# Designs tried in a protein design chat: VH-VL binders against o74797. Part 17

Target 1, 157 residues: o74797
Amino acid sequence: MGKFALNLNAELTGVKNLAPKDEESFYYAFKVQCSGCREIHDNAIEISRSETHSIPGSKGEANLIWTCKNCRKTCSFVIEGPFSPYNDSQETKKVLVLECRGCELVEFIPQGEWIANGAESNTLFDEIVLEDDWYDYDENASSEVSITNLEWSISKA
Key: E = the ipSAE of ESMFold2; O = the ipSAE of OpenDDE; V2 = 0.75 times the mean of E and O plus 0.25 times the DockQ between their complexes.

## First folded at step 5 (VH-VL)

Design d11 (framework fv_cilgavimab)
Fold by ESMFold2-Fast, scan of step 5:
Structure d11 (fold): chain C 157 residues (1-157), chain A 127 residues (1-127), chain B 112 residues (1-112)
Amino acid sequence: as target 1 above (157 residues)
Amino acid sequence: EVQLVESGGGLVKPGGSLRLSCAASGFTFSYAWMSWVRQAPGKGLEWVGRIKSKYDGGTTDYAAPVKGRFTISRDDSKNTLYLQMNSLKTEDTAVYYCTTDEYIYSGSRTYYYMDVWGQGTLVTVSS
Amino acid sequence: DIVMTQSPDSLAVSLGERATINCKSSQSVLYSSNNKNYLAWYQQKPGQPPKLLMYWASTRESGVPDRFSGSGSGAEFTLTISSLQAEDVAIYYCQQYYSTPTFGGGTKVEIK
């Protein structure tokens, strides 16, 4: 089991507290590499803090138990606490930590809806999609808002 | 059936060295985190240290009283855990148990409870 | 290190009666991120290694009889044997795994 960090570096204009919508039930998508056979699987795995499963042969629990389709080894993934809201515009921050057994995280695939607040107004933006750069307008602050230049990376935690 | 069998205990003089072995069977040893726990005759339990699986970095952690004197290692090809004890003191006299650390991760805490225990091996440090 | 204190050191209970063992940690072993108590209980019979009874303060290990129950949260924990049987004569230890593992001093349970 290795501990991996999901890192984000993004340019925030006029927003703060970027995080997944309904974080506890949010599904984080990752491409993974099996440690046993070294295959990088084309289909992403999806992991949520709201789901727990027993680890075979153990009293331990994980958020996802996954069997490699190629070599049939069992892998487990555990999310360490909730996502840390991103506020550090143009700085790399660890936003999520996962412990992986039998597999390594290769790539994060942003999906689903995200939320953020207007930096000065606290206006809630709750339908943010991060597959591409995001742009909107904050009526309460009379200013354009954006989340751009998103760079996701995975490192050892 | 998961089994752990310790060996290598015996009588040693203060300042001496001794190496304990723990033979594991009935589970995939290479994925297990393993600990050593000791018990002085007629006294309570004291955690000595642990070693993570090679997949989790193979790192070791020790209790303060033994840090710098004891070394934990493993040989996954032989399903064997080791405890190398150097600079032994009379207060190291105890039955030494090897244990499997149950894999439970639900947050940043990385210590576990001990699931399976061996029968123990007695180490007596006496002049 | 977190210091674990058990009470009483020894207790004698009649067959079929309730036995209660207390365990106190010098600081909370409740982890806020997952709301779990990092506390386990072990049973050790004479001449035998310890056996896991309970983990996460109140989750019973497979094969452990229903008469054993764990309760408490934070820094105060209790192991209860609702109806003591002859085979329950043993020393019981609590253990925290919130940080570097430490054990309580043990509670010896005997038949009156």
Scores: ipSAE 0.007, ipTM 0.524, lowest interface PAE 12.2, mean pLDDT 87

Design d12 (framework fv_cilgavimab)
Fold by ESMFold2-Fast, scan of step 5:
Structure d12 (fold): chain C 157 residues (1-157), chain A 125 residues (1-125), chain B 112 residues (1-112)
Amino acid sequence: as target 1 above (157 residues)
Amino acid sequence: EVQLVESGGGLVKPGGSLRLSCAASGFTFSYAWMSWVRQAPGKGLEWVGRIKSKTDGGTTDYAAPVKGRFTISRDDSKNTLYLQMNSLKTEDTAVYYCTTDTYIYSGSTYYMDVWGQGTLVTVSS
Amino acid sequence: DIVMTQSPDSLAVSLGERATINCKSSQSVLYSSNNKNYLAWYQQKPGQPPKLLMYWASTRESGVPDRFSGSGSGAEFTLTISSLQAEDVAIYYCQQYYSTPTFGGGTKVEIK
């Protein structure tokens, strides 16, 4: 079994506590490689902490059980704890850890809505989309805010 | 890459028995969950039953119309899936397809991603 | 068992025009915990086995042209072919996998 870390490096201007909106039910999208046949699959898989399913042939549980389309091997994914809010502007931080059996994570595909707070104001920004750079204005702080230069990476945890 | 070839179909009398085979190639058969799906002439698709991989328990499930009469089995050493059909009825007349199942979450919730060419079973006097 | 109903039974569309196929389930196939619809679409050409086109209601299978799209949620679903081509003449089936698999009755798409 392997453990993988999702890492984030981003430039935060005027915001803090970047995290997925409704994190418990948030779906994380990944490109995966089957450990059996080594194929990287065309479609991303989506994993959420709110989903728990029995692993076939086992008493264990996983957040996603997935079938490789090439070799038909059953793979499982377990998210270890919640996403760690990102506050480390321009520093690489481990934000999520997954335990994978039968497969490896290759690439994270940012999607969905994210949240953050104004750094000084605590203003809630709750409709952040991170597929590209994000810009907005904090009316309570009378300042422009942004999240830019997003770099996602996957490493062995 | 993935190929499924059914065989064993033919004409059989009501009350008779027949065994279908499905030869698999191009993937690791022992990992695959497999189903049988049938199609009566000029009609739609009807799921017959399925078998899990040996690693995932090797258990079988059947549609109500065939339960107790049909048995699904597999021989991983020969990369072959079987459907044993007993006490055949005229309403069992159909083209029988074997399929690979894509499993997400539970073994009772799946769609079929690869299909064989089918083999015709005709039950009549 | 969940009953799947397709409409229309047959559909004639000119080359290059849009074809729309509807599928209704007797109960919702939306799983509230993951917000996913347990619905697939298949294409069956004359003399051939069915071929998977779509799963999760709107996710296109690898190799399927982008003129095919799926939409809908809960108990009502649609498969759309944006610009019908000659090779798209086939019978199309929806299938739920929320419980024991059941298929719709099929919709025959032909050119007129």
Scores: ipSAE 0.029, ipTM 0.635, lowest interface PAE 6.4, mean pLDDT 88

## First folded at step 6 (VH-VL; framework fv_zimberelimab)

Design g01 (at its last look DockQ between E and O 0.76; V2 from the best seeds 0.00; counts 0 for: pae E 5.8 > 2)
Fold by OpenDDE, look of step 6:
Structure g01 (fold): chain C 157 residues (1-157), chain A 124 residues (1-124), chain B 110 residues (1-110)
Amino acid sequence: as target 1 above (157 residues)
Amino acid sequence: QLQLQESGPGLVKPSETLTLTCTVSGGSISSSSYYWVWIRQPPGKGLEWIGSIYYSGRTYYNPSLKSRVTVSVDTSKNQFSLKLNSVAATDTALYYCARHVGYQWTGESYFDYWGQGTLVTVSS
Amino acid sequence: QSALTQPASVSGSPGQSITISCTGTSSDVGRYNYVSWYQQHPGKAPELMIYDVSNRPSGVSDRFSGSKSGNTASLTISGLQAEDEADYYCSSYAGSYTWVFGGGTKLTVL
């Protein structure tokens, strides 16, 4: 059994509570390495809390059942616990935990839309894209807001 | 060999609901290895993915059609269906059902088997 | 979702080689190797010609090949034959269990 943690380090300016938009249906994208043949697959897989699949040969369920195209080993992925909104600017924090069997997570791909609140105004920003640095303006706070220098990492949980 | 066949009315009035059924033969729809998909093609136009369904009933829809589309599956009949509400002239198209192999199972993504398509015309 | 961009038409003489481009974004073609190509003759359903960028299903002529660079996938047909005259569509996985098609390209064999 392998538990992996998704970690985030970013500089938050004027915003707080960085999290995926519609977290329940959000698809977390990861590059994975098969524990069988040790191949790192080029294409990211996507895991969502809204997905449920029966694990072959088990009574358990997973958010994703994935088969390595090289060796045909089956992997299962389960998201454990809620996403932890990121608030600790410039500090590396664990934001998500996954249980992975048969595979390892090697890289996170920050796709999709994210949300955050104005640090002071609580204004909702709900169209944040984190593939690059993000900049906007908080009208209520009359100040520029940004999320920059994003660093995602995977570690053993 | 696997075969897919679309069926349903070829004429639908505006604002009504378009309903089509795809009957799968030569293979079971209750397979963990495939999605079952609806794709349409307006006359003289390109292909548009409408939605997909897994045998478990899990659905995925084109965001542009999501509010009007419902895809369902009947494993007992080896069929899956499409409902498109509030149709307009722009919904006139050849409607295809197809099988989709997803990356979860093969590391690839493609539509390998298609029905012959059924023309649905939206007209008063 | 916006369609992938294909040229409206291409043409070539018998025996020549032609290439059809399919341009997407960094969120679809540029992100995944799940690009497939389909051939559609008039009055017929699309037929899979290439999958996973460059793989050819059994039964498909080796005259068909696929490649990808950046956000653009390409279908190349060598040794053009009259029977190759058809519409060609690209498709790509677009993430979050969504798929997109290109606008289609009409290939004319002169």
Scores: ipSAE 0.798, ipTM 0.923, lowest interface PAE 0.7, mean pLDDT 96
Fold by ESMFold2, look of step 6:
Structure g01 (fold): chain C 157 residues (1-157), chain A 124 residues (1-124), chain B 110 residues (1-110)
Amino acid sequence: as target 1 above (157 residues)
Amino acid sequence: QLQLQESGPGLVKPSETLTLTCTVSGGSISSSSYYWVWIRQPPGKGLEWIGSIYYSGRTYYNPSLKSRVTVSVDTSKNQFSLKLNSVAATDTALYYCARHVGYQWTGESYFDYWGQGTLVTVSS
Amino acid sequence: QSALTQPASVSGSPGQSITISCTGTSSDVGRYNYVSWYQQHPGKAPELMIYDVSNRPSGVSDRFSGSKSGNTASLTISGLQAEDEADYYCSSYAGSYTWVFGGGTKLTVL
């Protein structure tokens, strides 16, 4: 049981400050493995900062309480601290930390909408989807922009 | 035995607000294991999920209806309610309340108890 | 409208097997294993027949089975009986705590 870091390495061309569009209500999707029975759950779980639930048998709270359908053990997930906007093109950086009890994070799925700004123009791009490479045009900079070669990884924090 | 029963008007005028209430009996609405939902079925057509509510008041809505829909819960009366604003003829449907099984994504997800449904006609 | 596509009708004779399809997208049926099937007789509320793609709740006959391949889920009813004549609906999780239903399939037992 412990802390996990979500890491990103991506090639940014013409953009900066890559982050979830509305972090407070954003749902982070992860595939998970139960620490008790080692079963990898066949659906990704979705964790949001906006969800708060009591941890069974504890005075603490979590953003998600999940019960393994194979062994019925209860797992909890807490998002620690803010998402760190990604700026360091082609460098692996920690962008999010989660405390997980009873489960391990296996894979991040970048669902949802993301936001970024033009690197020099500050043009707002707020409809970014990252399940594939993303390309657009910055009218204010008269330049093509992109976010490509995305590598998401999970490590012990 | 858990039962759900819809109540509300059978006829609503265009542009008015439709209000329906679901009364839960034989079980408690105040549960961390369930979501309480509204689903509708236009005559001769398929089902459409409208929205869900957790007993704490947290709501989730069908994006296509979100601007017009409000779902609320009254745990003291063991009831939850639907308000649909600015109704039109296309809102004519059989409206169901139901229970959704899914405790924080437990890996089980289905609608296990349904009301009998109440037909709402929007005259045009 | 619903986001999931089902045939409008299917038919079969008593004792036959029939399959009802439910086609979604890579963002719902193709992404998640949260597909369920409901049977609805005239004048009655829908009843759960299959959940999580292939699981049967207690009390549902083993003549009903479910499966999924790619973006398409299927309900198979073997040994058709007269009481199986009904409307059948699929549903799928669509992400961020949202749900979609199919348009429904009328099953006629000849």
Scores: ipSAE 0.171, ipTM 0.713, lowest interface PAE 5.8, mean pLDDT 89
ESMFold2 (binder alone), look of step 6: mean pLDDT 91; pTM 0.918

Design g02 (at its last look DockQ between E and O 0.89; V2 from the best seeds 0.00; counts 0 for: pae E 3.2 > 2)
Fold by ESMFold2, look of step 6:
Structure g02 (fold): chain C 157 residues (1-157), chain A 124 residues (1-124), chain B 110 residues (1-110)
Amino acid sequence: as target 1 above (157 residues)
Amino acid sequence: QLQLQESGPGLVKPSETLTLTCTVSGGSISSSSYYWVWIRQPPGKGLEWIGSIYYSGRTYYNPSLKSRVTVSVDTSKNQFSLKLNSVAATDTALYYCARHVGYQYTGESYFDYWGQGTLVTVSS
Amino acid sequence: QSALTQPASVSGSPGQSITISCTGTSSDVGRYNYVSWYQQHPGKAPELMIYDVSDRPSGVSDRFSGSKSGNTASLTISGLQAEDEADYYCSSYAGRYTWVFGGGTKLTVL
């Protein structure tokens, strides 16, 4: 069993509190590698806090149960604790922790919609997409805002 | 031999609710490896996924239909059901139930067993 | 209108090879390797021919093969036979436990 941290380093201009739009129903996408056969799965898997599934042969639960197509080993994933809103521009910070059994997280794919607030205006930006750099305009602050130079990394927690 | 069979009305009036039931035989609906699915095919058109249900009751819906659709499961009868409210002429279609082998539990994804389909016509 | 684009029709003579395309987006076909193909004869339910882009279920002839490149998946039928005349549908996972299908391709064997 292993714990993995998702880390973010991004340049925030004019925004704060970067987080998934609806965290309880958000689907985190990861590329994974089977610990048994070392095969990297061709598809990213999707893990959501809203999904609860029984672990085969156990009383435990997980947010995703996944079976390696190559060796048929069963893997499980549990999101532990909340997503920590990102505020520390240009600093690497841990934003999410997952417990993984049977496989390892190797890459995060920032799919879905994200939210943030104007740093001083509190203008709500609730349709942020992060698969590339994001730019917008804060009407209440009369200034451009952005989230750029995103670097996601995964480390053992 | 696993078999799926749709049942329900062939004719529904506009604004009414369509209810269909799928009976599963030759296998258990209470399997951890499968989702149970409704798919429809308007006459002369392609296929449209409506929604899926896991035997625990967890559901997933096509966003374009989500406000009108309910899928439910009755494990004691080995059945699952579709409820589509406020039907219109555009809901006229062949309705299939099917079994989905879901990547979440098998690492593969496809619809492997289909019912024969039941034609539902929405007309005055 | 379908979420995935297929040609309306394709034709070939017995013994030829033909290919049916299925074009989606970077959010479905281009993102996931969960593409499947279904054959539907008139009056019958669809039948699985290819899954996970290129895998054949037991009982499906090796004349049927699948592939993809970028946002486009392809079904190839070699050694075309009269019984291959049918409608063919692709499908793809579209994320967040949703599925999309193509509009279908009528294959005519001349």
Scores: ipSAE 0.446, ipTM 0.807, lowest interface PAE 3.2, mean pLDDT 90
Fold by OpenDDE, look of step 6:
Structure g02 (fold): chain C 157 residues (1-157), chain A 124 residues (1-124), chain B 110 residues (1-110)
Amino acid sequence: as target 1 above (157 residues)
Amino acid sequence: QLQLQESGPGLVKPSETLTLTCTVSGGSISSSSYYWVWIRQPPGKGLEWIGSIYYSGRTYYNPSLKSRVTVSVDTSKNQFSLKLNSVAATDTALYYCARHVGYQYTGESYFDYWGQGTLVTVSS
Amino acid sequence: QSALTQPASVSGSPGQSITISCTGTSSDVGRYNYVSWYQQHPGKAPELMIYDVSDRPSGVSDRFSGSKSGNTASLTISGLQAEDEADYYCSSYAGRYTWVFGGGTKLTVL
C-alpha cells in the first residue's frame, strides 16, 4: 500500500542516459508480496504503461490488476511519472515510481532491452541487456563502454 | 458449459488473407480473467501460439507472426477473429481458438477450453 | 519465440511410468511456474492435463503429475494405459504476455 520507488545503482563507463528501450511499452517486472496474506509470489508480475485496466469497485484505472492466488486479494499497480534516465554513476538514484494497492514490490527483475548513449559521442546503444554486466565499444569515441555492478532496490517513495 | 467454435474458409490462396472467427458460447468474452487465443497446428506438427486478445481489445502477438497477424474482438457478438495476411503454404494448419486463463487475475496460466479446430489449407 | 524442446517420442508398457521432458530457457520455463501440459489424441483438440507445473484440473487422472527443475519441466504418467497413447505438448509463459509451446512428444503404449 502506497508508493514504491525503483532505485538503481550502477557503474557507468562511457555511457549516459540509461533507460528502458521503448519505455511506453516496456514491461517492468517485479516480485510482489500480498498485503493480505503476506505471501511473496515466486512469479514476477509485469507492468507496462501501455496496459490499462479498470479497478474493481472503483472508477479508477491501473496499469495492472493482479490477484493473489492464495488469498484472492486484488492488487492494483500504477506507474507514476516517466522513467528517470540513470546518469549518476555509482550513486543510488530513484528511476521509477509506482503506486501499489494491496501489494508491495519486493524485487525488480531487470529484463528486456535497455538503451543508453555514448557519454561523449551520443552514440545510441539500443540492445543493452542488464541481467548481467554489459560491455560494448563506442566506435565514435574509440573507447570501451560498460554498465556494471548493477544494484536494483525497492523503497517506499 | 463454455464452448468455442472456429469458422471460416478452409481454403485460401497464397498471398491472400486468412480470416477466421471464433464464436464463444456458454460464457462471456467480457471477462477480466481470460485471454482469447488463436493457436495453430500444421499437419503432423506441433502447436504454435499466434496471438491473444483481451476483452478490452488489447492484443498480444507471436513475434514471428506479428507483422501479418491481427486479432480482434466483438464483445457484442461474443466473438473474436483472426486475420493472417500474405499467407503461404507454411500457413496451412489446423487453427484453434482457445480460452487462456491469465496469471494476473488467477495467479495461474493455461489454456483450458479449446475449439475443435478448423483446417485452413493454403493452395493455388 | 523459440519452441520448448521435447523428445520426439517416448514409449512404455502398460503399468509402467514414463516421463516427458520440456526444456526451455531462463526466460520462460526457468523463470515462471506457468508451465502447462496438454494431451492430444488423433483428430482431437488438445486437452489440459497439468497447469502451473504440477496442478491437475478436475477430472484428470492422478496418474498424471508434473514437476520442474531449472529450465526443464517434466510430465510423468504412471500406470500407463492404452488410452494414454497420444501426443503431449508443454507450454510456458515466456514473458511480456507471450506464450510458447513445445514441439510435442508422441507417447506410444507398447
Scores: ipSAE 0.631, ipTM 0.890, lowest interface PAE 1.0, mean pLDDT 95
ESMFold2 (binder alone), look of step 6: mean pLDDT 90; pTM 0.917

## First folded at step 8 (VH-VL; framework fv_zimberelimab)

Design k01 (at its last look DockQ between E and O 0.74; V2 from the best seeds 0.00; counts 0 for: pae E 2.9 > 2)
Fold by ESMFold2, look of step 8:
Structure k01 (fold): chain C 157 residues (1-157), chain A 124 residues (1-124), chain B 110 residues (1-110)
Amino acid sequence: as target 1 above (157 residues)
Amino acid sequence: QLQLQESGPGLVKPSETLTLTCTVSGGSISSSSYYWVWIRQPPGKGLEWIGSIYYSGRTYYNPSLKSRVTVSVDTSKNQFSLKLNSVAATDTALYYCARHVGYQYTGDSYFDYWGQGTLVTVSS
Amino acid sequence: QSALTQPASVSGSPGQSITISCTGTSKDVGRYNYVSWYQQHPGKAPELMIYDVSNRPSGVSDRFSGSKSGNTASLTISGLQAEDEADYYCSSYAGRYTWVFGGGTKLTVL
């Protein structure tokens, strides 16, 4: 079994508290590699804290149970807590921890909608898409805001 | 062999609630590997996924219908049901129940067993 | 309106090959390899022909094959036979445990 940390380093201009929109129900997408056969699955898997699934033949539960198509081993994924809002511009920060059995996380895909607030204005930005750099205008602060140079990484926790 | 059979009224008045039941035979609805699904087909139109349920009661809905739809399961009767509130003429369709092989348990995803469908007309 | 775009109809002669397209978006067909194809004969329920883009379930003829490029999936039927005359629907996973279908394609065997 292993714990994996999702880390973020991004350049924040004029915004704070970058996090997934509706975090508890957010679906985190990962490319995964089976620990048994080393195949990288051709579909990203989706893991959410709102999902609870029984582990076959066990009393245990996980946020996702997934079977490797190549070797048919069962994998399980548990998110250990909510995403930590990202605030430390240009510093690498651990933002999410997952316990994974049978598979390893190899790539995070930042799909879905994200939220942030204006750094001084608290203007809400709740339709942020992070698959590329994001730019907007904060009318309450009369300035452009952005989230750029995103670097996601995965490490063993 | 596994069979799915829809049952319910063929005629429903506008603004009322449509209730359909799917009876599963030749297999158990209480399987950790499958989701139980409602899909409809308006006359002369394509298929539309309505919603899915896991035997524990967890549900997933088409966003366009979510405000009006409830899917439920009765494991003791090996059945699952659809409620569609506030029906209109546009809800006239052939309604299917189906079994979905979920990607989280088998690594594959498809609808492998379908009922024969039941026509529901919303009129008068 | 269907979320996936298919041609309304396609036709072919016995023995020929035909291809039916299914075009989605970068959030469904383009993102996931969970595309499936269903054959529906008049008055019958749909029947699974292809899943996960290109896999055939047991009992489906090897005349049926599937593929995907970008946001478009394709069903190819070779050695066309009269019994292949039916409606064909594609389906794709659309994320967050949601599903979309195509509007259907009527295949006529001449």
Scores: ipSAE 0.476, ipTM 0.819, lowest interface PAE 2.9, mean pLDDT 90
Fold by OpenDDE, look of step 8:
Structure k01 (fold): chain C 157 residues (1-157), chain A 124 residues (1-124), chain B 110 residues (1-110)
Amino acid sequence: as target 1 above (157 residues)
Amino acid sequence: QLQLQESGPGLVKPSETLTLTCTVSGGSISSSSYYWVWIRQPPGKGLEWIGSIYYSGRTYYNPSLKSRVTVSVDTSKNQFSLKLNSVAATDTALYYCARHVGYQYTGDSYFDYWGQGTLVTVSS
Amino acid sequence: QSALTQPASVSGSPGQSITISCTGTSKDVGRYNYVSWYQQHPGKAPELMIYDVSNRPSGVSDRFSGSKSGNTASLTISGLQAEDEADYYCSSYAGRYTWVFGGGTKLTVL
């Protein structure tokens, strides 16, 4: 029905290659709107590349099959391609694409742990939480590092 | 009417593997609407979710137990099982199997059917 | 994962109304409406009393009701009866296909 893009804009200080930790098993959380009844559901759904489900009435597979609680319409979600590590500080970049049928993505919830490398030292930071601004120190580069002013957005791809 | 029944040894030695089986009757385990879960309760203490399995074999584990837990399903026998490795005294508990309603299909998340539980004591 | 916070015990007289709180975080109770309550009598398995914050399964007395505000869910039992004496546990979805339980509350009917 449609492809949606997850976009990220953030200020990176001293870090690069921002991406989900263990991307294959990472659960991307979205609030969704049913294309049937147009209700936006309060509870976010979670989609992982490691999940595979048969699409009803089709030979195809999806990462998530979800049923609207209100009108009982069935939606399918497929993650297309890998997460694109974010490196362009203060620029909005497409980081993920999903194919959605029956529903639309309306909001991204940045849950879970994320990883990044020191921009100069390549030090791995593997416990980054992005629900708020993130601050740390790069011992190898002797400098403060941070990820701030995070803006997630959904657009049609 | 759906019924769940736990079975397995009531006594396990430290460092050994605890193995339990849940037999489901009155309904098929091969339903897309449900997960099948293990929950335990140490004597006099609260409930702890151990892990869940979908009929396809997809598993989800409590992070605190993940390294020691394996849940499996046998759709032909309408059963699912729990293995807990390297047990210690702290693993002594009443172990329940239960059915979990998945939010993907109903929009809700809860445990509606429970077994009677089976006590497993870890002792030398 | 840390357990949801419940009072260790509550008490009430027959006919009274009591409330049991269940406090989580913005990542579980505060984020999802997948909060359920279970009643457990001594020597018995837990029984579902409330699901999705405030829904009551068929067969459960209308004396049981549930609500949520912020990171705290509440179970209210009105018209307290002797048979209500039991342990009560809350549960919540915690994301990424994980679930957490509260520490449990012992309800005594005086």
Scores: ipSAE 0.850, ipTM 0.936, lowest interface PAE 0.6, mean pLDDT 96
ESMFold2 (binder alone), look of step 8: mean pLDDT 91; pTM 0.916

